Miniprotein binders against q9h3h3. Designs and how they scored, part 217

Target 1, 235 residues: q9h3h3
Amino acid sequence: EDGFTAEHLAAEAMAADMDPWLVFDARTTPATELDAWLAKYPPSQVTRYGDPGSPNSEPVGWIAVYGQGYSPNSGDVQGLQAAWEALQTSGRPITPGTLRQLAITHHVLSGKWLMHLAPGFKLDHAWAGIARAVVEGQLQVAKVSPRAKEGGRQVICVYTDDFTDRLGVLEADSAIRAAGIKCLLTYKPDVYTYLGIYRANRWHLCPTLYESRFQLGGSARGSRVLDRANNVELT
Short names: E, the ipSAE of ESMFold2; O, the ipSAE of OpenDDE; V2, 0.75 times the mean of E and O plus 0.25 times the DockQ between their complexes.

## First folded at step 16 (miniprotein)

Design FQ1
Fold by ESMFold2-Fast, scan of step 16:
Structure FQ1 (fold): chain B 235 residues (1-235), chain A 83 residues (1-83)
Amino acid sequence: as target 1 above (235 residues)
Amino acid sequence: GSEKVRVKIEVSDPWLAIKLRIIIYILAELKGLEVEIREEDGRVEVEITGDPEKVRLFIKLVKLLAREALGAKVEVEEIEGSK
């Protein structure tokens, strides 16, 4: 597993979308049931393809928590793909700005903060903090990958509705930090996934748009956020 | 030896066909399989080449993604057998 990039891990996680999900849905389930659900399904113990010795005997693609106000919107991905093919054949430069404009035009605006953690107590504790923030309304929706047979790192994804809304992206980062998360976070817009901006792309684009680093010695909620596409500090 | 198998997937929604193509491509890369993907008019055709055991496991994943999750029609054709 040492040769896999974050893009590869995220892409394999996308393949899991078609397998069953373990979901705590705060829209229909009382918040008081969350702690029991988290104890039943710690992500370090839930296996990707099922195992008699794990909490699941059947395959699990994702473990997810939906907030009370969660309302998914994926936009016009078909229109995005058609426009992308036209852009590629036009010979015009492919830049972060042109991809951003395609995303806006076709309403494909969602994105996610990513954190990668080894299976174990730290992962389970981080996930519990994120899940509580979702149920309490500080975050909208989050998911975490189950444990692969080879025991590689797992990913927690915390979604926001609009990657162009810097305030919303920063608010999500603050909520993640308030939950006690101190590791490196990277933000990937879903448009990059749909257009194949992964580990190696011919346009030499960074596959993540924002980066968040915990500020040691600052506030417990403090972090430094960089817009990698424009090389601008947001905080 | 190696095995080559063609998987033909009919998907009623072109958006889902695009998603399947991306997922199949990346998953094949992660599993060390050679893959050629063609997408047209709601049909995704994948030719997979590699170790027979890995090809078989990959086909099961593709069938799960297309048939069980989306209700899509899936046809598997062996092009080059391993003996």
Scores: ipSAE 0.000, ipTM 0.163, lowest interface PAE 15.1, mean pLDDT 77

Design FQ2
Fold by ESMFold2-Fast, scan of step 16:
Structure FQ2 (fold): chain B 235 residues (1-235), chain A 82 residues (1-82)
Amino acid sequence: as target 1 above (235 residues)
Amino acid sequence: GSEKVRVKIEVSDPWLAIKLAIIIYILAEEKGLEVEIREEDGRVEVEITGDPEKVRLFIKLVKLLARALGAKVEVEEIEGSK
């Protein structure tokens, strides 16, 4: 059933965060090594739990590229979770505004643009474009899921430091488009992920704040961005 | 050294409690953690044994999953790292 499926997907996502990652870290590795690294670890071939025929023999949770200026800041996730429990106990309404307030109070501000692509050349090509944009300083950090045992679509996540900074979120969208990405993008704050808020949650919250669609036909901006929370077109 | 922690979860829907127990078991096995799970009448009790950092991260995952289902969670440390 849908509830069970949503919880299972949340569990698998969190499990991936705890497993080892394959990382190209531009803070310590020369940019000239990126192309060889991308050729060695194409996401369509890297398997989630390892396989004799794949580039990895061991489990891989994520394949990531860290930009030269990347500084990890997860905020106070433990404080966020404690405050979330208190909020639920208080009987106070749980709204997007309330979650935004909790995220700000506990400095859990990061968010990400998501794109879902089938395993294959198009995924690998999209990831290479994103990875180059990260190493060149146009984006801060990105990761892509390895190939699941059952197959299915893989996800590329492109992070921004502050989901409340609309301009920064939109600048990341522009950089993704400039990297040649034309598929649908959706933006989700990490606070929703940490609190386990996915589709069909009990609070009827939309975990997606923004949606970006490539604009065909010579748009000056290159994309149409919709504010999903307010149903307002931003571009 | 290893850590042993007990997590008690109360779920109003007994069928969701069973599903949560199954998910927790699968994830613990994938993480290389030792886990004993009991489920009875909407109450799930999980005893997790393993590396302290892995146990701590796994408890965060369990709390996240339980919260998505509207469940109450209590955590008790049974055996600390030595």
Scores: ipSAE 0.000, ipTM 0.248, lowest interface PAE 13.4, mean pLDDT 79

Design FQ3
Fold by ESMFold2-Fast, scan of step 16:
Structure FQ3 (fold): chain B 235 residues (1-235), chain A 82 residues (1-82)
Amino acid sequence: as target 1 above (235 residues)
Amino acid sequence: GSEKVRVKIEVSDPWAAIKLRIIIYILAEAKGLEVEIREEDGRVEVEITGDPEKVRLFIKLVKLLARALGAKVEVEEIEGSK
């Protein structure tokens, strides 16, 4: 059953990546235009497949905000996949360390903090906070899913450029918390996605590296971060 | 018994071909299906082996993914249920 759900999520994610995106690009658009753009395209109202009654009449895969210093780098995905095939054929152990090394060798380093929220005011408010943090330079880039089905949760993804840079990942967590986000966050490297490693994979690998939970007081960062792979708190 | 089916997908964007290959592999592994994937010049060819009902459902999912990419899909049966 879990495998069936994962398959549907993978199919939906691929379709979203292929459809047009609504982008606020701070590299070319003045920051003063952000509030109007957020008012025009609240994620709770933007429909996945278009509706004349919504802000969009055509399909929208993602709603994204690019920071002023954002420079996308996907790395050598083809080289990564070739090396992955060789690794599987070699009979060598497939471990988190082996995948980390493949990612480093092929420069496939991006990753993201994920949060899931129900459609409505809280989602729109959270997205506005994240978008402002991106435009103000505290975060590099973020995207949020449009409303795909009644009752379904939407996801906000906040990207970092290097999942092996623990300090950078933790700084992104702090910036998300400073933006007012209080829900559970999970961090996933994109290398797992490119290699087709989701939960319940045959190698028993966990594609989630970190979990972040909000807490009041005690933590200077506003959250407790757990390293899932080593079961160690990083606070 | 087992069934073996070949699916041929034409897609012009090499990046879309890579994504399709990854997704097909993920989906097949999750369903316990055996897949052999070949990619050449924007054409993705997949041979799927497994339980007939699972293969049928998987082909429907592949057609859905191809539709999202605007790709053309052709399905050929190689082996019947044994």
Scores: ipSAE 0.000, ipTM 0.217, lowest interface PAE 12.0, mean pLDDT 79

Design FQ4
Fold by ESMFold2-Fast, scan of step 16:
Structure FQ4 (fold): chain B 235 residues (1-235), chain A 82 residues (1-82)
Amino acid sequence: as target 1 above (235 residues)
Amino acid sequence: GSEKVRVKIEVSDPEKARLLAKLIALLARALGLEVEIREEDGRVEVEITGDPWLVIKFRIIVYILAEEKGAKVEVEEIEGSK
């Protein structure tokens, strides 16, 4: 069953990537237009496959905001796949450390902070805060899933360009917290996505590399960040 | 040009290998990739051709499915050498 869920998640992720996206691109669109765009496309109302009652009549895979300095870099994903197959055949232990080395070797370094929220005001408010941080240059790029027909939580993904750059990962976490986000955040490197590391994987790896928890109370940092792979607190 | 890869499936049950190959072919076609199935020496091979980015994403799904079914899968790049 967990295997079925992993297969389904991979197929849905691919379908979403291939379907049209609603994009606010700060590289070509004035920042003054963002508030109107956010009001037109609140993620709690945008439907995955279109609905006459929603802002979209056609399928939408993702709702995204690109920062002014955003420059996509996927690395050598083909080389990564070949090396992954070789690693599995080698009999060497498959750990977060070996996946990290594989990603570095092939320059597949991007990753993302994930937050899961129920459809509604809190999701839309969180997305608006993240989108503004992207347009203002505190974050590079972000996307949020549309609402599925059967409901369930939606996901906001906030990308960083290098998951091995601990300072960059922490800076993104701080910017997310500064935007008013208080929920649990988990960080997943794109290498895990490309190699199919999801929940209940064969190697019993945690599908996320970093975890951030909001700290309540005065004098504390806005969050506690844990490196799950090495069991080390970063903050 | 477009990428071409060959997926080799090894499992002790030939019927299971054929069913897995058919599932892989259906998924490839659903993604807009061209697919051709070959059987040779008790193994099943699926050749997939299409957009490089779609081929990469497809390989991830194939790997996950094969592991769940207990099959060994090897992927070879056929085209794209310059």
Scores: ipSAE 0.000, ipTM 0.170, lowest interface PAE 15.2, mean pLDDT 77

Design FQ5
Fold by ESMFold2-Fast, scan of step 16:
Structure FQ5 (fold): chain B 235 residues (1-235), chain A 82 residues (1-82)
Amino acid sequence: as target 1 above (235 residues)
Amino acid sequence: GSEKVRVKIEVSDPEKARLLAKLIALLARALGLEVEIREEDGRVEVEITGDPWAVIKFIIIVYIKAEELGAKVEVEEIEGSK
């Protein structure tokens, strides 16, 4: 049953990636235009498949903000997929370490902090804070899902270039907290997404590397970050 | 053995038909199925080939997505593992 759900989620994720995106690109658009763009496209109102009563009449896969210095690098995903199949047939243990090594070998290094919020003002406010941090240069790139017909929670993804760079991952967490975000955050490397690592996977891998919880006064970073794989507090 | 099934979908909105065709292609690939898809005038015709359980999962998900888009679905078996 979980395999059925994972396959369905993978198909929906690929459909979203392939559908048109609403993008504020700070590399080509003045920062002064951001507030108007955010007001025009609040994620709680933008519909996944289009609706005459929403800001969009056509499908939208993602709403994204690209920072001024953003330079996309997806790595060698084809080589990663081939190596993954070879690893599975080799009988070698599949661990976070072996996945990390595959990702490094094929330069598939990006990862993301995830936050899930219900449609409404709090989602729109959180997205506005993240978008401003991206345009101001504290974060590199972020995206948020549009509103689905089923009315479930929406996700904000805040990307970092290299999931193996712990300092970079923690700096992104600090920037998210500085933007006023107080909800639970989890960090997932894109290699896990490309390989379909979700809950109840056959290798019993935790699908996230880090967890961040907002904490007043106890942490110099405004949050407590846990390394999920090693069960070690980093802050 | 493998199963081969034809799925015919009718939806009044041509844009919804295009979206459904796109989702169907992605789903078939995710399930490891061979897929041949045609879209014309609000009609989507799909032929899928592969593992019987993957075919069943595909059909269930297509029914769910078609209902969300207000589409009608008809399924016919072309070749079975019988």
Scores: ipSAE 0.000, ipTM 0.171, lowest interface PAE 15.9, mean pLDDT 79

Design FQ7
Fold by ESMFold2-Fast, scan of step 16:
Structure FQ7 (fold): chain B 235 residues (1-235), chain A 83 residues (1-83)
Amino acid sequence: as target 1 above (235 residues)
Amino acid sequence: MYRIEITFKGVSKEEAELIVKLAELLARAYGLDVKIEVNGDTITITVEGVPEWLAIKLRIILYIYAEKKNPNAEVTVKIEKES
């Protein structure tokens, strides 16, 4: 797990968002250049703060691939944070439902499937598969963390536009599985990230909405998806 | 290179501890030496020899973090170009 508190992790995440990103942008770069870019910047070798022997000489916050149709929309994050402060002082219950309501009201709808992998061949292979799916149009956008100085697991984030759209969330899961990914996936709405909902949060909320596990023995793509917030199996 | 001085006023003891740990984490990550002074409810963090791109980044990170944790705390940031 983590050697730092949720506050320390949030601060490091903020630093990552502000550090330079290595981006393959399919909106402006030919798809034929992807394989060379992936070979140049394997996530297991790109270091967070720049190290001798790595492809980067400066800090890298994220390695990302933008799909051809990608159009970022973060919503009204300032309004969301103001409403969150008001909610906390109001005495109203803080539940997944009230957070969902705040997100909808302020148009902060994006979310992401997360997978955590150790640095190495499996991470690089998984990222290459995801990146190709993004460039080919099966996914919208994805990013992967660089290698940390501590040598822990790295995370691949695969984004969807609307966490309230179950069909869209499940379609992204299917595309991830079709890309050859078999590890555990969890889905987190960006509203939880903006509001600091992590493990052991003071409201005892589950920090992810969905969990996807690969179904063994199937020849086709398949996974078991659980709605963790409501304890409902979507299968 | 730049000298950065960040002052937080009106912080609680627990908030002060988190600010100190955050400053130490970022300083270690970017290979910087940091000087931290605590006087009552006031914390002053001083970092020298900082590249311009990093000076701007550290100012934003520390300011937003402090405001997010305690919006009533007074935060002042002073950035000076080293001669």
Scores: ipSAE 0.000, ipTM 0.251, lowest interface PAE 12.4, mean pLDDT 78

Design FQ8
Fold by ESMFold2-Fast, scan of step 16:
Order: sequence, then C-alpha cells, then structure tokens
Structure FQ8 (fold): chain B 235 residues (1-235), chain A 83 residues (1-83)
Amino acid sequence: as target 1 above (235 residues)
Amino acid sequence: MEVKIEVRFEDLDPWLVIKIRIIIYIIAEKNGLEVTVRVRGNEIEIEVRGDVSKEKIELFVKLLELIVRKISPNAKVEVEVRE
C-alpha cells in the first residue's frame, strides 16, 4: 500500500507539471492588469481538474507569476545527474556539502521558499501579496497550487535564483513577510528536488536548508531565520 | 539479488529525465528500496539493490509502468533479474 500511495503522489505531481499553467508574465503584460488577473484566478477557487462552477473548466497544474527580470537558468542538469550517479557509486559520504558542491559545479542553483495554507481568504490574500512583490521586482517568480478535489492545504512556492547566495535567500524571506505572511516557511534548493531528497531519505539529510518563523515586534526583517544544516540563527 | 529495469523512449527529453528520476526515487524511498538511475541515450536504466522480495519488485515495476504510460505511451519497459 505504501508503494501505491507513493505512486499516486508521484503521478499527481507529474500531472500538475504537465497540465496547463495559468501565468501572469510581467515581461509581456503591463503591471496594471495584475489586480484583474488575481481577481479572475484566486487560488482558493481555481480547481485542479476543472469545474464549470469555478474560474476554470479545464485542468490547471499551477498558477504562476513571472517577474519582469525573470530569466530562467536551469543549469547543467544532465551533468548534475551523471555526477550524482558517480557520487553514489563511489561510496563517498553524501552530505549537504557534497550536494552543494555538485550544484555549484553544474550551476543548478535555484531554490524556493515553501508555505502551506488552507484554501480561503488568507491564501488568496497571501498569494496576491506575493504576486505584487514579483511584479514590483522584489521577488523573481512564484507559483501556487490550485484547489485539490478533496480540499487539502495548498502550497505557494517563491523561487530565488541562487540558494548559495544567503543574502538573496534572506531578502526573499523579508519580501514574503512584507506581503503579510506569518506562517512557517521552509527553503529547499531545487538540486534536492532533482535528486529526490525528501523527508526520511536514506542519507539522513534534512530536506530543507532554512526555516523562517514570523517575529512579532521590532525586527527589521520580520522573521527569525534558522540555517537548519548548521543549526545557526541568521537573524 | 540484482534487478535491472530498462525503459526505452522514442525521444527522451532532458526535462523528462528529471521528472522520471524524481518519481523513481520517491517510489523507492516509500518502499524501502535502494536504487541507482542511469541515463543512456533514449534509455533510463534502474538498478535495484538490497534484500528485495519478488513482491516489491513487481510493485515497483507496476508503478513505473503506470507513470511511463502516462508520459510516453510508446515507451517499453524491460526487467532483468540476476541472482
């Protein structure tokens, strides 16, 4: 049964990536059109598989906003995968440091802040704030999952271009907090996603590099950020 | 026991390799299997290691076939079991 559950989750993740995306692309669309687009496609109402009663009649995998300066750089993913196979075969210890080095060598540097929110006004308000920060240039790109048939929590992903640029990662956290988001955030480099590093992995690696908790009162950043790999507070 | 699974595609896009590799590792982790995934041209080779039961291999192959069928209906999956 665990194998069937894993298959279902994997198939759903694959389907979401392959199904159409609803995209506001600030590189080609005036910023003045964003509020109307957000009103038309609130993530709490956009359905994963389409519904005549929702904003979409056809399946939607993701709802995304691309910033004006967004320039995707996937790096050398083929080289990364070959190096990963060699590392596993070598018997060399697999650590956060060795994965970081593989990512740097192959320029697979992007990562994302993750937040999970229940469907409703707070999700839609958080997404609107994130989308505006992207269009205004404070963040580069973000996406949010549509509403699942069973009505579970939805995820907002806010991407940065270089997970090794600690300042950039922390600046993205600050922009997310400025958007009014108060929930726990976790940061995951895309290299971990590409290599299948999730919870309970056989290498006993923490699947996220940072966590951010909202701080009440006085903090210029609005949050406390922990480097989870080194167990060091950065703010 | 050493089990090798080969998946042949008509055209194996690099982005598709990333997605399939992620899915393979998720399935393997959930089932307590150790896997190595290699790409050779239009083929993905999966090597399963450890003390693996016939039942777990059959489940893994079934799940992989379902995913491959969704992505590329013309792809072929071949399994080789070596003592």
Scores: ipSAE 0.000, ipTM 0.221, lowest interface PAE 13.6, mean pLDDT 77

Design GM0 (at its last look DockQ between E and O 0.90; V2 from the best seeds 0.85)
Fold by ESMFold2, look of step 17:
Structure GM0 (fold): chain B 235 residues (1-235), chain A 97 residues (1-97)
Amino acid sequence: as target 1 above (235 residues)
Amino acid sequence: DPEEKEELIEKLIELIRRALERARRLAEEGRVDEAKWLLIKARIIAYIYAEMTGDPELVREVMREAVEILREIAEKTGDPKAEEALKLAEEALKSVE
């Protein structure tokens, strides 16, 4: 929104990455414990720095749920960054196609659906639905930011393991909607994050690959998913 | 706007310092993978800084620091992952210097 909103959010996300996380890991924790965990750590009440009276006494960077099938694989991010340096000095054009090839070459294929919600019941309810979808296997991994002191919007990130797998990305969108989420979703490949590329960049790259808008249809539910680069509806 | 930009720039520099300091402590402990990830994060933050300011020098400073830290890890541990990371970091730095 602002000229530096993306940069502020990125800086806060980087700071959060380096602080402790609260994690429900379905690979090692029985699914029957999820509801108690969600009640203990609602994202609207977990504070970034451990305010008095909050559920956490220490700083929390992220609240996350790992699914049964979650297999961490960030790919060759160091190699990606090195190749990015070489590309920038080469004089060759930097386009969405070259970013895509860089990501493929280095297996940095993950990406995420993002949603932004104000603190409160709607956020906590949305997060609980997403967390259940992860533990039940419809989604692989998700995280949500804790409450900042000023109570600004919080973000839920729902990861997919391959942004080039369009069907997989659309399946994740469908699972998010099945959890009752009706807000705008945007999809961003992680390659842009690892190269520090946000909306206002010198190459005119668009880090948002897809946009999902909720759409009612009789007794069925669905969404309109647009490919932002080509202005093409996928659904 | 100018005061907001300057505050953000100061925040980015502090985050880089924190990431590099922690990477050095992890290097002291021989924790190669964790140190490597902090160096990756420092680089990301430097990229954000470079886009905001138009000045790539902080990226190069972070790259030089990463080579120093990775060399220390490789010497202490003999870990082939650290040696591979060091070689890649050295090649990347050479491409911009």
Scores: ipSAE 0.833, ipTM 0.927, lowest interface PAE 0.7, mean pLDDT 89
Fold by ESMFold2-Fast, scan of step 16:
Structure GM0 (fold): chain B 235 residues (1-235), chain A 97 residues (1-97)
Amino acid sequence: as target 1 above (235 residues)
Amino acid sequence: DPEEKEELIEKLIELIRRALERARRLAEEGRVDEAKWLLIKARIIAYIYAEMTGDPELVREVMREAVEILREIAEKTGDPKAEEALKLAEEALKSVE
């Protein structure tokens, strides 16, 4: 596989976080305005650094939808990073359990379902479905990357409040599937993101906790969710 | 390939520079929470750099810059959030040195 894809995507996400966001905030904006907003800002057309010919002339880092009940709680990320640095210099073993405990101690519990789609109708349709689920209350918050200059896949991130709450993570998966999403989904806790931990890490940590694959079974439209860390089928 | 790795490393260094520059500006404006988040992002980028290069020095450098920025904002504003953040940054730096 490509040696530095995850690191490159992480760097791009950090840069995007520092640029302006286009936000539909259902806490202060009527739900009836969503369809017009989605038509104005389809992610396949919104350009990362602005283009007079696109919906935006200025840079856009992320396109986001905040649900009515969305209340951001990132926890104590500074304390998490300090504890991580101390742990590394202590020489103590670094394991998934250790990171989980650091995350709990510092209340850094959020995580996200990730999907990668090529620019085009499928991406815009998927984002519209996710955005409506957020505004209708089935999901809490989501964001999608704008179109990069070089092209390539765009990412939709659907956040949950607590990666240790397996039922909540699975409920979010169900809501994503109910919105019509059929592509592969992977789930990553934000603690790994805040510590810069990706696939090729020296501690052999698996930053992706779950995978969800669409399954059409008789009258049931479900997904198969695998706990990757423990190799256990959850659905 | 080697050229892609070098290009990415240059991008990471530029992102750290941008984050630290903006953190200093926000700190001068007394915008403590926003400055703290840029320092957190600079640290994440430095962690990615350290894993790619095997060199932890940039992480240490970002930690020293964070202490300096947080000290300046704490001294200028007396903001309890800045004072708490400074204490955490100083303890973190002490643990790695």
Scores: ipSAE 0.799, ipTM 0.908, lowest interface PAE 0.7, mean pLDDT 88
Fold by OpenDDE base, look of step 17:
Structure GM0 (fold): chain B 235 residues (1-235), chain A 97 residues (1-97)
Amino acid sequence: as target 1 above (235 residues)
Amino acid sequence: DPEEKEELIEKLIELIRRALERARRLAEEGRVDEAKWLLIKARIIAYIYAEMTGDPELVREVMREAVEILREIAEKTGDPKAEEALKLAEEALKSVE
């Protein structure tokens, strides 16, 4: 993806964040209702703007599932942004280590595994697997983008509480693989999103920390995870 | 494509406007947390804009508007969270002016 594509996707994501979400909250809704909810709102059929004949008549930004242990604590994002602005004004060098330290200082530690899938049965099946894993407590929270008019790829985001906890990130990868997901996964900390740092940026920061590729056989996790910052395989 | 870039820039500006307008309405309703989050999002969009154009002025504009909106909330609600958010926003603005 070129830099322009990344900014476009970012703008669309920000727009989606401002629209209503379809949410299954396992904290308040019995797990037995999940299958009916998934059948009512398959991601491949839910439309971004509520197109005629879609399950939704109004715009939907995201479809999300919240697990029992989900807490909407994003840390001090406002303080993070203030510190970022001050850092830019200072003219000090900005490195991945700088961003990590900012994230730690302001407790903005959430990150997400991302997968991109074409609309259709495979997407809906993948989402159902992820949603079940969230409701069963193997994952904390996940969301999927609704279908766009252009029929482009939809994204599933699976969150972890701490991008600095390598074991937690790997456990989430394992849970995603156990749910039957075989596509490429990329892991991005939310700190990069909150600071408007995408693939092409003036600081040459890579927002992708990990890459997971499905592997048939051998490893107990069923995936090969690459630390992109250090170019080291973790599994 | 220059035309596509311009269209995206226009979209970013519109999204910022929408976020700020919604934040102001939420402020009037005393919905502090929701208003705060929209202001955070407006800031993110402004960062994207600044990266695309090389112009940080829109970031400063969003920061100024955020101060005004948070001040309105703080005055209306007396919510300590709004006061804290306002203080942080004012300090941030001072750091970039």
Scores: ipSAE 0.847, ipTM 0.937, lowest interface PAE 0.5, mean pLDDT 93
ESMFold2 (binder alone), look of step 17: mean pLDDT 80; pTM 0.755

Design GM1
Fold by ESMFold2-Fast, scan of step 16:
Structure GM1 (fold): chain B 235 residues (1-235), chain A 97 residues (1-97)
Amino acid sequence: as target 1 above (235 residues)
Amino acid sequence: DPEEKEELIEKLIELIRRALERARRLAEEGRVDEAKWLLIKAKIIAYIYAEMTGDPELVREVMREAVEILREIAEKTGDPKAEEALKLAEEALKSVE
């Protein structure tokens, strides 16, 4: 552990975004080609900076699958950033509610379910399930990190269009569970990422809005979802 | 550990420089949205650097570069989003100079 977790996460995210992505785009590629693409680029074997022994010789920042209906809308991130700077200097309380209001005002509404898995067959199997759900239309878009030089867990991100649409967020959780995913999931709105709210942020905010735990034999949905901000069980 | 902190600071500076260089190349190609995103990310990382070091100069340098790159995009493409982004970047820079 180090005291600069938020800073390290921001640096890693920026570097990954700047490097090339491996993309299966269902808007322009037939769904029948997905299985071959998944076999060619299993995330446990795709290396972050390229390796002659891996599927890639060049750096890869992310491995992504875009659904047929995927239409990116980042909103007004620059306006959001300016308003955030003004909020910080105003002395007003910085809470999940005030961040939600900023996000709505600037139409920065996307968010994502996150899952962290060790490199191996379970990661590749989980990613294949998520990718198929995206191509089949149960999810909109997803990405997975490549294998890091230093090892460690990889992350799968499953995006939703609007983090304020609770039903949509919960429907994505259900689709992830239906794909066979049993690990812990956390939901983070992209507004938190754009404003640098990570695990060790200076405002002491919980970096995620929701947490989903697999519930064997107990939940009608296969999971229990907790609203982290209000400490309330939703399922 | 002071050595680990210094290594992170060096990484942040290098990432900012790479982002600004790539944003300028994307701007030259007319790739407006991608250039804007890299400039926003560079500013975020510069902000983190300023908080870690107490030195705001890199933030000002990134803001100046962002203004120049956005001006080039606006002049080349006439994109209203780039023109508005330029105006906001100019106002932000004036507030810290």
Scores: ipSAE 0.240, ipTM 0.599, lowest interface PAE 3.7, mean pLDDT 83

